VHH binders against Ribonuclease D (rnd). Designs and how they scored, part 3

Target 1, 374 residues: Ribonuclease D (rnd), of Desulfotalea psychrophila (q6ajf4)
Amino acid sequence: MKQENIISTTEDLKKIVNKALKLDAVGLDTEFVWERTYYPQLGLIQIALSDEECYAIDPLSIKDLSPLGELLADRNTIKILHDAPQDLIIMSQATGATPQNIFDTRLAAGFAGSISTISLLQLVSEQLETELDKSETRTNWLKRPLTEKQLSYSLNDVRYLRATRVILLSKIIGPKIKSWLQEELNLLNNPANYSTIADESRYKKVKGVNKLDRKSIGVAQEIATWREQKARELNRPRGHVIKDDILLEIAAIRPTRPEELANTAISTKAAERYGNDICQATARALNKKEVDLPHQQKRSQLSSQEKGALAQLKELITLKCDILGIDPALLGNSNELKKIIQTLYKGKTTHMRQSFGWRKEFLKDFYQIHRDTI

## First folded at step 6 (VHH; framework vhh_8h63_2)

Design k28 (from h5 with Y105F)
Fold by ESMFold2-Fast, scan of step 6:
Formats: C-alpha cells, structure tokens, sequence
Structure k28 (fold): chain B 374 residues (1-374), chain A 120 residues (1-120)
C-alpha cells in the first residue's frame, strides 16, 4: 500500500517532519520553475518517508516552511537527494536552514561502480529495474490543481532514493572508499554553499571565461556583475538580459562604443536597451590596475616530459579507478589533470582539490614519483 | 541486548528450494534495513539480499531472479526464499542489521548463522 498526499498547511507539515525526524533516512527533491524569473519559484517539495509513504509539500499554500528547515538541518536523519546542490540551495533559501547530513546518490553512484553524471531515471532503472515516466518534464509546477500524472511523476523522484542509497553503499569496495564518499558528502554541510554568491564573483560560473585574457576576464566580471543587478531589478533570468555566450563575445571585443556590439550575436533589442550599460561596465574594467584584474589561469603548452607525465597520470587514474570501482571523473576533468602536472613541474601555489583529502590520498604514489624527479 | 537468530537451513538437492528465517530482538525492527549475507569456507562474506524498512529490495547478481527477501514487521522476522538452488549457493547464511552512520552504513551480524548445503 502506497501513501501519496499533498501537504498544504504548516500544521500538517509539522506532523510529517515529526515522523521524518524519527527515521534514519528520508528522500527529498524539489520541483521549481526557473524560466522567467531571477529567483527560482518553488512549485513543490517531495519527501519520501518510505517507498510506501511519500508526500508532496505545497510551498504556494504554506506560509511558514521552517519545520522543513528543522529536518534539513537535523544531524540524525539523513536526507537523500539525487544531484543535491541546487535543491539544497532552494530549500535553504526557503527555510533559512543550513543543510546537514546529506546523501547525494549521484556522487555515491560514482563511488559504487557507476558514472557520477548518471540521471536518477537511469540509476533507478539499472539498480531497481524500475522505469520512471518522463512525460511531465515540461510541467508548470506553479499551476494548481496538480494532475494525477504530475503528482505521480514528482513523487517517483523521491520514492526510490532510500532503496537506491542502500544498494549503492553495498557496492562500494571497502571502508576506505566509503570514507572517501563521506568526505565528499560532508562538503554539502558547509554553510558557504548556501550563501548568496557575491555579484562580482558570478563571472566565475560563466563556462569559458578562463579562455579569455586578463583584461577580457575583467570585462566579463564587470558585465556579469551588472547583469546580476539588472536581472534582479527586472526579476528576469540572467540569460534574458544577456546569455553567457554573448557575454563572452562582448568581453572578448571589449566594446567602448555601443556600435561595436554589432560584432556580437547580441539581439537588436538588447543592444538598444543595454548598450550604454555594457560600455560603462567595459570602461570600469579597462580602468582597473593590472593587480586588480581577475587571475587568468595561464594556458602554457606542456613539454614532451610533462605530456608524458600527464599520460601516466591518466593511465594511473583509469587503472586504479577500474580496480576500486570509482568513476575517473571524480578525480578531475582533463583541465584539472593538466593543472596537476603544471603544479608538480613548475611549483605553482594554486589551490587545487587534488592537493588535499581523499584525492591527495588516491594520488599520493604519483606525487612521490614525480616529486623525486627534481 | 541486540540479537538475531537464524534458522531454516539444511540439506537440499540442486534445483530445490529452502526458506531461511531470522528472528530479531532488542531493537525496533521495523525502523531498520535488514539483509542476508553468506560465507563459504575460505571465501569472503558477501551480501546477497537486502530489504529497506519501507520494503524496497536489493539482490546480488549471483542470486537475482532466484532468491526473494521479505520481512514481517509484526513478527520481527526476516525471510529469504531461495529457489533453483545451485551447489555454488552452499554457505553459512547470516542475518544482518543495517545501522546508518555519517559515513554510510554498517552491517552487523550477531547470530551463529544457518548452514545451507546444496548437493549436486
């Protein structure tokens, strides 16, 4: 027998939270609409107390979500999510609570012999032989009443998370690898993850910004800062002001006059509305001193010796990951691996995640070998 | 305080069936995940089946389609129904309690196990 219900009052939310706090683990997910606004609009929060008892919490009807915050911050009840960061940020913003004791099945899959980019649907299909319906992926979660298909779809996102966690943990090779997973999961407890990113730091999230020279990165920083302020003012997605690819094109040409924007794919309407603001942002960047410009990660060609070391590193990661049942992607992408080689050979002081914790432990023999080459 | 008592093992012919049972006491059985592990002499212990508190199940590839795990929370009892038994299934079978900790979960065995022997 399955229990599926919509929770629409703070009193009923408190009852469900009190049940959850008596359990070892619960599944959590959110549905939100983030197509037309600066801030995501919460449509639904799903909770699974068991595979037979699941609830949809209605944030449009509940004025006080603080009881959910008590569960989110609880150190004794594990909250299981698939690809947790965005859902945790949204729930943290809605409740004011800092998430604690989180289990991300996407991360766990990467430590359990699967890939760390696996979708929930694929993971549940492979581990539990259950097929999830994708027919409601384009649902407006702010509309009421919810259809039976919408409710069923949303609850399936949490129903199997508890079972999936048990299976994934059973497939991890030994207690050392389990401790590595726990180290990654503990990073989700950090309050810094749930603080609003400063406007002047938002450029770091623009894919490809590090391919620009330092002056253009400075321009990208100023334009990204302006774009956040304008998007917030208008309550529109940042991409509706200027898309990331257009922002990078603008930063590359460093326009000082609005007419120069014709050399980018910016829309005529956006160029007319924002051209002066964009040029002012560019001017602010160009007036900065060299030392005040954002750091450019130097892309130097690797020597033949360094290329050989990179090939050895990739081979070691592939072989050791195959033996341990760990996804190589968890050790770092191609650019991060190149940075490891550059750090070892050129003595750079750049902070990298492979210099501490479980990744350092994984790579310690490689570091010893290459430290000894002078 | 915590106790698990396995029973129901024995001798069975290849292709036959057996059900082993585990009686649990000293903890709130319904709130914990439970499992069955097995160990043949000189081999590592392997988890062959698991059942979450809500009823969702796991099976090792070696037994999938042949074994069925179930629980009766009113009787504090865990079951493993074993069908189409093979000589390779010969092992001591242990009931396991799953305890969640910050680093994942631990599997605890408190019983003596129950021996299953499959003759060819």
Amino acid sequence: as target 1 above (374 residues)
Amino acid sequence: ELQLVESGGGLVQAGGSLTVSCAASGFTFSEYSMGWSRQAPGKERELVAGIYSGGSTYYADTVKGRFTISRDNAKNTLYLQMNSLKPEDTAMYYCAKVTYEGWGFTIDYWGQGTQVTVSG
Scores: ipSAE 0.000, ipTM 0.124, lowest interface PAE 18.2, mean pLDDT 82

Design k29 (from h5 with Y100F)
Fold by ESMFold2-Fast, scan of step 6:
Structure k29 (fold): chain B 374 residues (1-374), chain A 120 residues (1-120)
Amino acid sequence: as target 1 above (374 residues)
Amino acid sequence: ELQLVESGGGLVQAGGSLTVSCAASGFTFSEYSMGWSRQAPGKERELVAGIYSGGSTYYADTVKGRFTISRDNAKNTLYLQMNSLKPEDTAMYYCAKVTFEGWGYTIDYWGQGTQVTVSG
């Protein structure tokens, strides 16, 4: 059992960080457990200084991870991750640092003639002709001591990231596309990515909430806010307090008495535990002035003309992406593309990531054509 | 446009095994977390297994060690391998599209379901 690559003290962490800060780039990853708790439980942090020098940092043994924060915030050393957002949030929370100078190989793959949804295993196989071992999905990263298989698996997640970055950059066509990738990577430097969403805004993430009337959206907001606080208090996932579909049913009927919860699919146990809290949340919403209720976002069906314009947009994206070697998914998902069409035809000023930066440049000809015909 | 179609349900003897499958269409399957929920008569719908886009998995305590969730991104297919089946596993099993973000999850869409009946 090789355990020489495990860092278990703050002193050893400082030594590894000092080495990393002298390098141009390092690979990073995390292993965590997020099944029964409100926050993910960090089990391991992996770092690759080279393909031969990789370490597993043990956050269960090291209480002060601030040296890792210095590396995360460093503007001179590139941190290479595959599908970076979740790992960066976890490391930001563990260290208190805002990540800077990040390279996401998942995003880079989409600009390099591959797909932006590619797994690390598939990417390393395609780009480096190296097969990584598929670990068992039932591994508990909080258990100690780590098995040799767990350690080997975790280190292979970072070992090839430096080499992968080099080959992906070599496959990107021209300085213009490289600048578009850099623009996307720079978004990962934004401190807003690492701030918690306010409890009172959480209802916006509940799919189907905008189909409710304004009073019921207000009830959904109050229940979602309460659920967030209760989940945090109990250290449980929000869905273990109350699931989103049940939350929507409750918001629709606006219960003022716990007995009224029988008209929803809520379990008897949950209704007994939370019925009074749910009814109090409902009462808070019903006592709000109309001006203080959330805005209802209208879901609009596309007209035949708008459907034709959407088809033209999708065709333009497909053809231009094929020429440039870019994954069409990077331009936007189907709902985002529909929003572009609705914005153009209804003349609304709406915040869209396609209205600025490299996506605006990519779509400039399409925007010009539609302004000239309307 | 978004569609989840389950298959592979049936009658199984207690202690036996069964694999259910879900064919997904109308979205970029590999970008999203997926899961399996179940609903027995008179009980609440429960998420018993989940798999993140990155491959990490979740299992409810009732099925942990017996069920294995997996995905095939090339085929847009989700699987649930069920071993050591018990009569209390009898339920309608639903494929689910799940969004994990901001320290929690939302179940966005459910399939039509496939019935699993365990005799004992």
Scores: ipSAE 0.000, ipTM 0.113, lowest interface PAE 20.8, mean pLDDT 83

Design k3 (from h5 with E101Y)
Fold by ESMFold2-Fast, scan of step 6:
Structure k3 (fold): chain B 374 residues (1-374), chain A 120 residues (1-120)
Amino acid sequence: as target 1 above (374 residues)
Amino acid sequence: ELQLVESGGGLVQAGGSLTVSCAASGFTFSEYSMGWSRQAPGKERELVAGIYSGGSTYYADTVKGRFTISRDNAKNTLYLQMNSLKPEDTAMYYCAKVTYYGWGYTIDYWGQGTQVTVSG
């Protein structure tokens, strides 16, 4: 691979983007490092204008990535990625753009008779009878200069995306399934995908938080909010400030004095560094009115009737997907399907992706059977 | 010498509309991404709208559907049309040059800003 395939200036980036904007579709990918920082660090962006014309964009050398943002936001040029969400988030953060007109080959594979968890290597092998090199997966993409092998490997991640899209679309059964795929792809245009979740909502992602009483959940919320802010300030992963299991232990004891942290597995160094902040966060939670505390979401086991309904739902999905050539995983994972049954039988108000759009259409007959239960 | 001069701010009633403008000089305006940031008393400065050199736009969730950013490259002027104004929109509005890099973006300010006050 020649050095002419590397774009290292804003001027050259603008030239390549101007070419891309004249095309119907381009392939995109990113390489990034995310082990010691709060946000992932962008190492490389790959773009394929054709299978013969591919470039590696060097974000470490380019002063202004705004031309990439213009391409991402463009409604006329399709951007083809494999497993798009994380790549789109990092490119959106790097450019300020809200991605538009995205084609995710991983999602499309699930509608085209393959599995929706398929790797790019397997997909290209199955659809194009081409074997891609699996090397360089454990590479520091921030290190320069890149080797010729690293560069060649990175460009193969985008080279076949345009051809793969054409083949996948040819294998999708009828206009209805194509419309379902387009509906799914259109969700990637939503600006909400590229906004950070509110700090005060981060506690909901801590496994085991719902096992705490309401006051301790309030403490967990305040500590998780503080941890998020401290992690950004230090530019470190949230777990390097305080791990989730330690956060839960702290929330359970509700420390009012730093010395009480000795009753948790928190390190002496972390307790000395953060003890006062943790106790202040605890005090904020304890000073809240009961009505302002988070609600405890207790999960009950399914009854025999609910287990029967879940089995019927899974059977319906499997049979209908087999007929339509769609991956059952696109309808929801096991936890999501369980949540559907609990919503129908226990009258809980729950927003689910299966309650609207193509998934609601797919499950319409199942929902009609349970109309009187909700 | 690079210069950005904001104008068009003022007092407006809740539900009203206002357009602020930014006159740019000292650089090739058409080649740069531009944006509007605001700062309310006691709060951090936030980017609410941006526009790339090619004309593509983006908006913060708080203003999406109400504000419209536009540019006139022939006049080196940036605009922000603000509709359905709320008291929460009261802030000093700054014109900004936005530069994107491999890790986030930076915002450069050169102007004094223009004050927008929404009563109601």
Scores: ipSAE 0.000, ipTM 0.282, lowest interface PAE 15.8, mean pLDDT 84

Design k30 (from h5 with Y100W W103Y)
Fold by ESMFold2-Fast, scan of step 6:
Structure k30 (fold): chain B 374 residues (1-374), chain A 120 residues (1-120)
Amino acid sequence: as target 1 above (374 residues)
Amino acid sequence: ELQLVESGGGLVQAGGSLTVSCAASGFTFSEYSMGWSRQAPGKERELVAGIYSGGSTYYADTVKGRFTISRDNAKNTLYLQMNSLKPEDTAMYYCAKVTWEGYGYTIDYWGQGTQVTVSG
């Protein structure tokens, strides 16, 4: 018989974790709310010990989540997730643990003759011929008590992960492809994955920042750094402090006095609240030496020869992936492939995930051909 | 004028250890991510280790568990401690200012390099 239980105490969590640590693999997932806070708010953690023994862990009721951290960091018990990175970051933050021994079924699907962007619902349907309920995804996971439908829905996200892993591994034929998958999975063990991006680098994520001149990019960097710190202080999304489009407008005008903010679409309340901080950030940027200013990361146009090489690269990837039974998307998106060509032809020092490991091995013949033409 | 000066390379026996250093000048070192890249003859350049301004680190799978990157912001110096060296670690090692971007990274302001040769 199927078991669906909610775990609301540290003692009960310890009991479930002790059972999990005796198993070779367990399924894990999280439900969270990330609408009005700087950090995601953990609502639920699901665990599957088998397809018949699944539990919903209630982080709002449990005083100490350290037993979950012990499981997450355990090197002997595989933790199976679908599209693992976000869930792992949230659980790492909630437990203080660095995840180890992770199996991501999304990545594995791409190596097993499916697509690396497949949903869990579609993957379970295709691999196990089991139809999962498309229950309400807009549920507030922080609301208590949870309904029976919410609990049943949440447990379906983990119930079939162990079986899915077994099936996916059976479809990955040959030691080479299995080693490539393991290489990708091992990246999830890296502590750097669970550390925040440096505040001073956050400006690079602002779409359109590279259209600004270098002094304005410097201003954008300082304002983005300040915005990140203010958002954490207030526990609010960064966009609730200042939206990206407003940040770009401010960086373009480089305000030295709060009154100059009237030339942007910033709200009156935000201008009154943050005007002095924004002007101080601008002053920090304007006082930097030119050598310390960020460089523009402009998208370069490809020459005719480079466009030909890109077409050849895409064709090679498509044909070789078809033979090997892996998803071409695992090799890189269109922008990443353009960077490969620019690196080979223009001598740019853009390091890429395609320059090492299994992707380098996959692309070795292409690199050798083009090394000889450069 | 931005300058990166690598030092500490040399000849070492397989299984041995070596520390290379990078002295940075001309920019606010503490505010930038830094890294170590290497290039063997006839091979592509690869980032083997990176360190964010806040101290978080990244390692390529080929060196993970053997190499340790660290920084001294007071001295504007970057270090790479290399343990259990293998002949395939033989390369010119470059200090780099690193920009992390999604699935990759951009290397700016490469130094002159320091040669590491592992015999064995």
Scores: ipSAE 0.000, ipTM 0.111, lowest interface PAE 19.8, mean pLDDT 83

Design k31 (from h5 with T99Y)
Fold by ESMFold2-Fast, scan of step 6:
Structure k31 (fold): chain B 374 residues (1-374), chain A 120 residues (1-120)
Amino acid sequence: as target 1 above (374 residues)
Amino acid sequence: ELQLVESGGGLVQAGGSLTVSCAASGFTFSEYSMGWSRQAPGKERELVAGIYSGGSTYYADTVKGRFTISRDNAKNTLYLQMNSLKPEDTAMYYCAKVYYEGWGYTIDYWGQGTQVTVSG
């Protein structure tokens, strides 16, 4: 029998967590709203102790989520999620805990003869022959009370995760590939995954910033840093302070006086509110020494020999992945593989996930043959 | 009719040599990457050697320096020359035809395999 209930007190949360800590594995998921705030707002946290015993935790009613943090950090109870990183970041921020002992069914599917981009709905359909109702994506998860239907739909996201894990592990070829999956899952234990990137590095996420000259990239860095601090202060999305396209226009012009902002598409209200801050940020960038300016990350073209090596790398991955039952996408995207070739042929030192661990082991003989031919 | 027919397997003494071959028919052999994998009972299938359509080769650490893969596009034949054989090389050896499509892959055909047994 199903034991579906909403947990609305810290005391009841402690009871469910204590029960979970006695189990080998539990399913977890979150629902959140991220439209008008700097940080996502948690609406719901789902937990499955079994297919029959599932609970919805209400973070709007519970001020102290530290008991959930104890479960997240526990080394003995496996937490099973589908596409874990986003949910883990949100729960880590809410609890202050660093997640440990995570099983991501999306990653595991890629090692089990499926694709690493599979949805939970499709995975459960294919592996358990069970059809799940589609999640209510338009539901305002911050609104109370939740309907019976909303609650039921949210719990289906965790109900079958334990069974799915058992089946996926049974489809992985031998202990070597299982060890590679475990290595990949262990990366989710790294505290660095749950720290925010430095404000001064946010400019790197602005599409088109690398098309600017180095002085303008410096201006973009200072404005992006200021924008993060202002957005956090106001608890608003960064785009509500200044949109990325406006930031790039300002960086290109390098305004030293507020009047110069009239040469950009910035609104009159934003220019009046932020003009002095923007000009101060510009001045900070322009006063930097050349050596302290950000380096421009230009695209490097591959030679014909390097293009040939890239084609050989892709062919190797295709052949070996078929034999091992691994999704080629887990080895890297086209740009990552291009960087491997550039590192081998041009001797450029680049930190890549393919230079260590199971991916290095997978590619070891490819690296060796190319060192022998060069 | 698409076919991969392996031959040349057998019983060989440790330290000996053996060549296995794969006769391909029913497709444009020269346009495809080919490979040799092996599987011993109760063990994972292991890719031991690959040769790309352009002629470049790949070897697993377990066989590097001992095994040589080659192809004859005029004869539609793939070869694996195995030297300094060890008892741990005992396995069923499979010829594979591979084609690449973006990040998707398809093994169009696996051969039936040829048994290599190394005594010692």
Scores: ipSAE 0.000, ipTM 0.149, lowest interface PAE 20.6, mean pLDDT 82

Design k33 (from h5 with V98T I107Y)
Fold by ESMFold2-Fast, scan of step 6:
Structure k33 (fold): chain B 374 residues (1-374), chain A 120 residues (1-120)
Amino acid sequence: as target 1 above (374 residues)
Amino acid sequence: ELQLVESGGGLVQAGGSLTVSCAASGFTFSEYSMGWSRQAPGKERELVAGIYSGGSTYYADTVKGRFTISRDNAKNTLYLQMNSLKPEDTAMYYCAKTTYEGWGYTYDYWGQGTQVTVSG
């Protein structure tokens, strides 16, 4: 018989964690709502001790989640998740713990002959020939009481993770490729993943910011920094302060007076509420020396020789990935591959993940050929 | 848990039309830029269309003028209207959400995908 219970007290949470800490691996997942607040609101934490013993932890009823933090940071019990990063941030925030010893089945699938963006439902279907219910995809996980169907649905997200991990590891070619997966998984242990990104770096996440000139990128940086601080103060999504498209419009016109905001699609209420703050942020950017402004990431055209090298790189990745059972997406997207070629031919100070670790080892033969040519 | 669930794929004749949709949950949908990526067997995944939170859109040259991306923030749903379909459009279509680069590596989050097959 499958055990499916809701854990609603810290005492019961401690009992489940103590059982988990005696196991080699457990499955974990979260359900959360991120619709009206700056930080996501944790609705449920699911844990699978086996495919027959699964629990839903209720963070709305439990005042102290620190026992879960002990499990999350434990180096002896593997925590298995599918697409781990967001769940790990939320659990880290809720417990104060830094995750350790994580196995992401999404990443593992990409090293095991599948696609690194595969859903849990598709992965379990392919690997275990088990069909999971997806009928509860639009549930408000903060509502109580949960129906038995909602609870059962949520526990399916963790039930088969232990079995899935065993099968994926069996499909990875040799100890070298397993070590590359482990290197990628070890990145999830880094405390920097669970710290707030610096407010002054938030502008980099605004799509289209690189189409602006350098002065306007500086304005975008200052406004994005202010917006982040205001959104936290109000506990509202950043888009409720100012949406990204409006931020880009403001940065393009560089307003020095609130009246100039009328040239953007900003709402009258937002302009009245934030106009002075926005103009102060703009002034801070305009008062910076040119050397202190963010550099525009311009798309450089590749020469004929560089285009040839890019084609060779793409061919090498395709062929080698096919042989090794690795998803080419794990090596980099098209823009990242172009940056590799530009770095090799022009010696630019571009930071790239392909210059170190397992990706460097994967690309070693390509680097040797081009290093000797140029 | 963040969820992206694609639907609406199927078999269509060349020159036909099809709409795929993506139901999003577990995050503030209206805050994020969303997109559609596709992957045909043996090919790299490509972003074919994107839509910013304010409604501005992007299209890959291969689909510009034929595909239309849209969003319904009240329903947390993303759409891709595909017109004048070609056999070359045959692929698994994935709904995409931007993920922070704070993980020590960067990737886009996608759902399970929905298969579009254009016969012709």
Scores: ipSAE 0.000, ipTM 0.143, lowest interface PAE 19.0, mean pLDDT 83

Design k34 (from h5 with E101I G104D)
Fold by ESMFold2-Fast, scan of step 6:
Structure k34 (fold): chain B 374 residues (1-374), chain A 120 residues (1-120)
Amino acid sequence: as target 1 above (374 residues)
Amino acid sequence: ELQLVESGGGLVQAGGSLTVSCAASGFTFSEYSMGWSRQAPGKERELVAGIYSGGSTYYADTVKGRFTISRDNAKNTLYLQMNSLKPEDTAMYYCAKVTYIGWDYTIDYWGQGTQVTVSG
């Protein structure tokens, strides 16, 4: 690859997009740096119009990326990505567009007799017998100028996506399995995927928060909310404000005075800088009525009967997936399967993706057996 | 694009030690949980070790006391130190980016893997 394959102006971007909109499908990828900022920093966008015609779009040089947004939202041109969600979020943020008509080769691989967690390098090797160069994995994509090797490496991430999609679709021969894949791909069209999680809900993502009592969960919610706002203000990763484990320690002690932070592993610098904000967040939580505090969601141990039902569920999934050529991971991880059993036996109000759509259809025989038992 | 690249696999005698490494790029490594999974021929993939952004660790009972997971956030590198290796540890070892959501977790990304073979 040469520098002539780099798109550095909005006008040239519009020309490439106009060509793409006349095609049935294009490959897309992004390179980004998410090391020292709250939002990922977009370094490069790759597009493959064919295996011979690939371009690297330079977002650092282009003032207006809205033409890319038109392609991203277009319902007639399929955008092919490998492991699409993060790339789509970044491109949605950069363009203001909601992605439509997406084909994720990682999801498709799971329906095509491969695994749904496969890397692009492994997938291309497995399906096309082509070995991709892995040597540029440690590139700072914000630096300019890019070398010919860096550009060549980046374009290989999109060059084979069109061919990969054709091969994967050829391996999904059944209309039912194709409809299940399409249902899963259609979830990527949902605008909710591209909206930010409300700051007040961010505490739910902190591992271990549900082990705290309700007052401490309330404190964790207020501190996590403050942390998101501070991280955005500073344009720093949330962990650079305070790490999750420190947040949990603070929530457990519920500090009302900054000196009480000495009872946690918080750094002296962070305690000095944020102590008053942390104590104010704690006070907000402690002033809430008990009914307004987050509910404590703790895992319960499975009974002998529930363990038996879980084993039956796992066996059914394994056998049926083997017959259908589907990756069992697409049905749910071990924790999700345990929640299915707990929901059926204990009447928990846990929302489950396995209670609707293609997963419900896949599991209908198991649900019938459970219904017939109790 | 998010990339996970494993290295350090090889042939080792039973009772020996081996360290595998994973170079991560394309995301804020220090903010995310990471892990190591393995898959032996004809068997399901097993998460054997995990490390949270805050440094807390998880180990499967099969490797607890023998394996140590660690991370170097300055180098965006994940490590698995494997001691007292057994023939049963023979597997392809995969670096994984892990997202925890309360009681749930999902493995967002897997590397291409590195083969570890333990001879008896």
Scores: ipSAE 0.000, ipTM 0.180, lowest interface PAE 21.3, mean pLDDT 83

Design k39 (from h5 with G102W W103S)
Fold by ESMFold2-Fast, scan of step 6:
Structure k39 (fold): chain B 374 residues (1-374), chain A 120 residues (1-120)
Amino acid sequence: as target 1 above (374 residues)
Amino acid sequence: ELQLVESGGGLVQAGGSLTVSCAASGFTFSEYSMGWSRQAPGKERELVAGIYSGGSTYYADTVKGRFTISRDNAKNTLYLQMNSLKPEDTAMYYCAKVTYEWSGYTIDYWGQGTQVTVSG
């Protein structure tokens, strides 16, 4: 918690990393700002070598973060994080490394008799009876110098991760359940997690796009693709170019002339600035053949028989999870469970995460019961 | 030459206390996790207490609240203070160099052990 805990040179970073590489496990976290830019801006990286030896790495002062990338990709030293995906993406971008040998305490909590959505503060309180301070959650991590309170707060985010991992592993029942957790953790090693999704696929993330007809979905795809490229060019959040609800309104009316944008809630400034680009994107979509347009995903209702099967599935999951100490949420959300039932009853080939690995093993008896019915 | 030498075992009455010690040499003691494992006749060896290089501790449920692990890095010595001893604590106690893995823990090296016998 001293000012000496700040690492501001590449040479000092190398020293800390060399020490970390000799250890079985280290805790990691990041602080970042993501309000006004296309990519998150990395403000701080915290590392815990032990509960007494913690450091804050200053990425604004260090020109070469390659040593951190070496630690991140190392297969012998476990990197412990709470809710790892976003932190790993940011560190991967900053270092160029693909994360390996990751332990996510949020996932582990779900296999250890807690919930898989638990916050770090609540997890540390429940498992270590230690209360963490909440006061620095909304601060500018890019501002220098850091306050002593900011530094203290940031180091406590990693200080207890090593101890938390040991306790969580002790609460997991048997080697089989530990292997299921390890399967989930191994997914974090996949390089695909750290690649950007194609711009042409971004429209799938716009809530409500599937309510449009196929031509309008095509327009939404072209506008979403353009919006990603413009947002990166300007280094601004995509919503600062065009918000999702405005994008959907534009796609619904399919404007061929800038004047037609007056029929949407788009601002006067945005219409003047982007009207021609938007109309060109619309024209590209309208010139596509029907077969090349995106497919519309329909919301379907379950039959009474399918609702009965879903209730049985939920009962099985709840009962088995209670016995094994696994959070039912790890098996799937409500929509995923509905898809399992529809797949079994409609006889369709599916690429659901519940069709392979530990989830398939968990659900084996349920699948066997329904195999002869379908 | 890596060596772990345990001492302090013996015969104690149920409800009594005992401290076992481990003298470590041949490695940078302060940089490694250490622990105490035990093996009772006809049982598998189990890790009952662990301590990280920074001082964080782990205890098995069977000993939590009764045993206290500590280390003296200046003397390269590991301790296990055992209070409220029960007959089921009877075992050979081994000092261990411990590595924690995603699957749990691994013991890299064991000492020769020290026998603790608790009579009723």
Scores: ipSAE 0.000, ipTM 0.106, lowest interface PAE 20.4, mean pLDDT 83

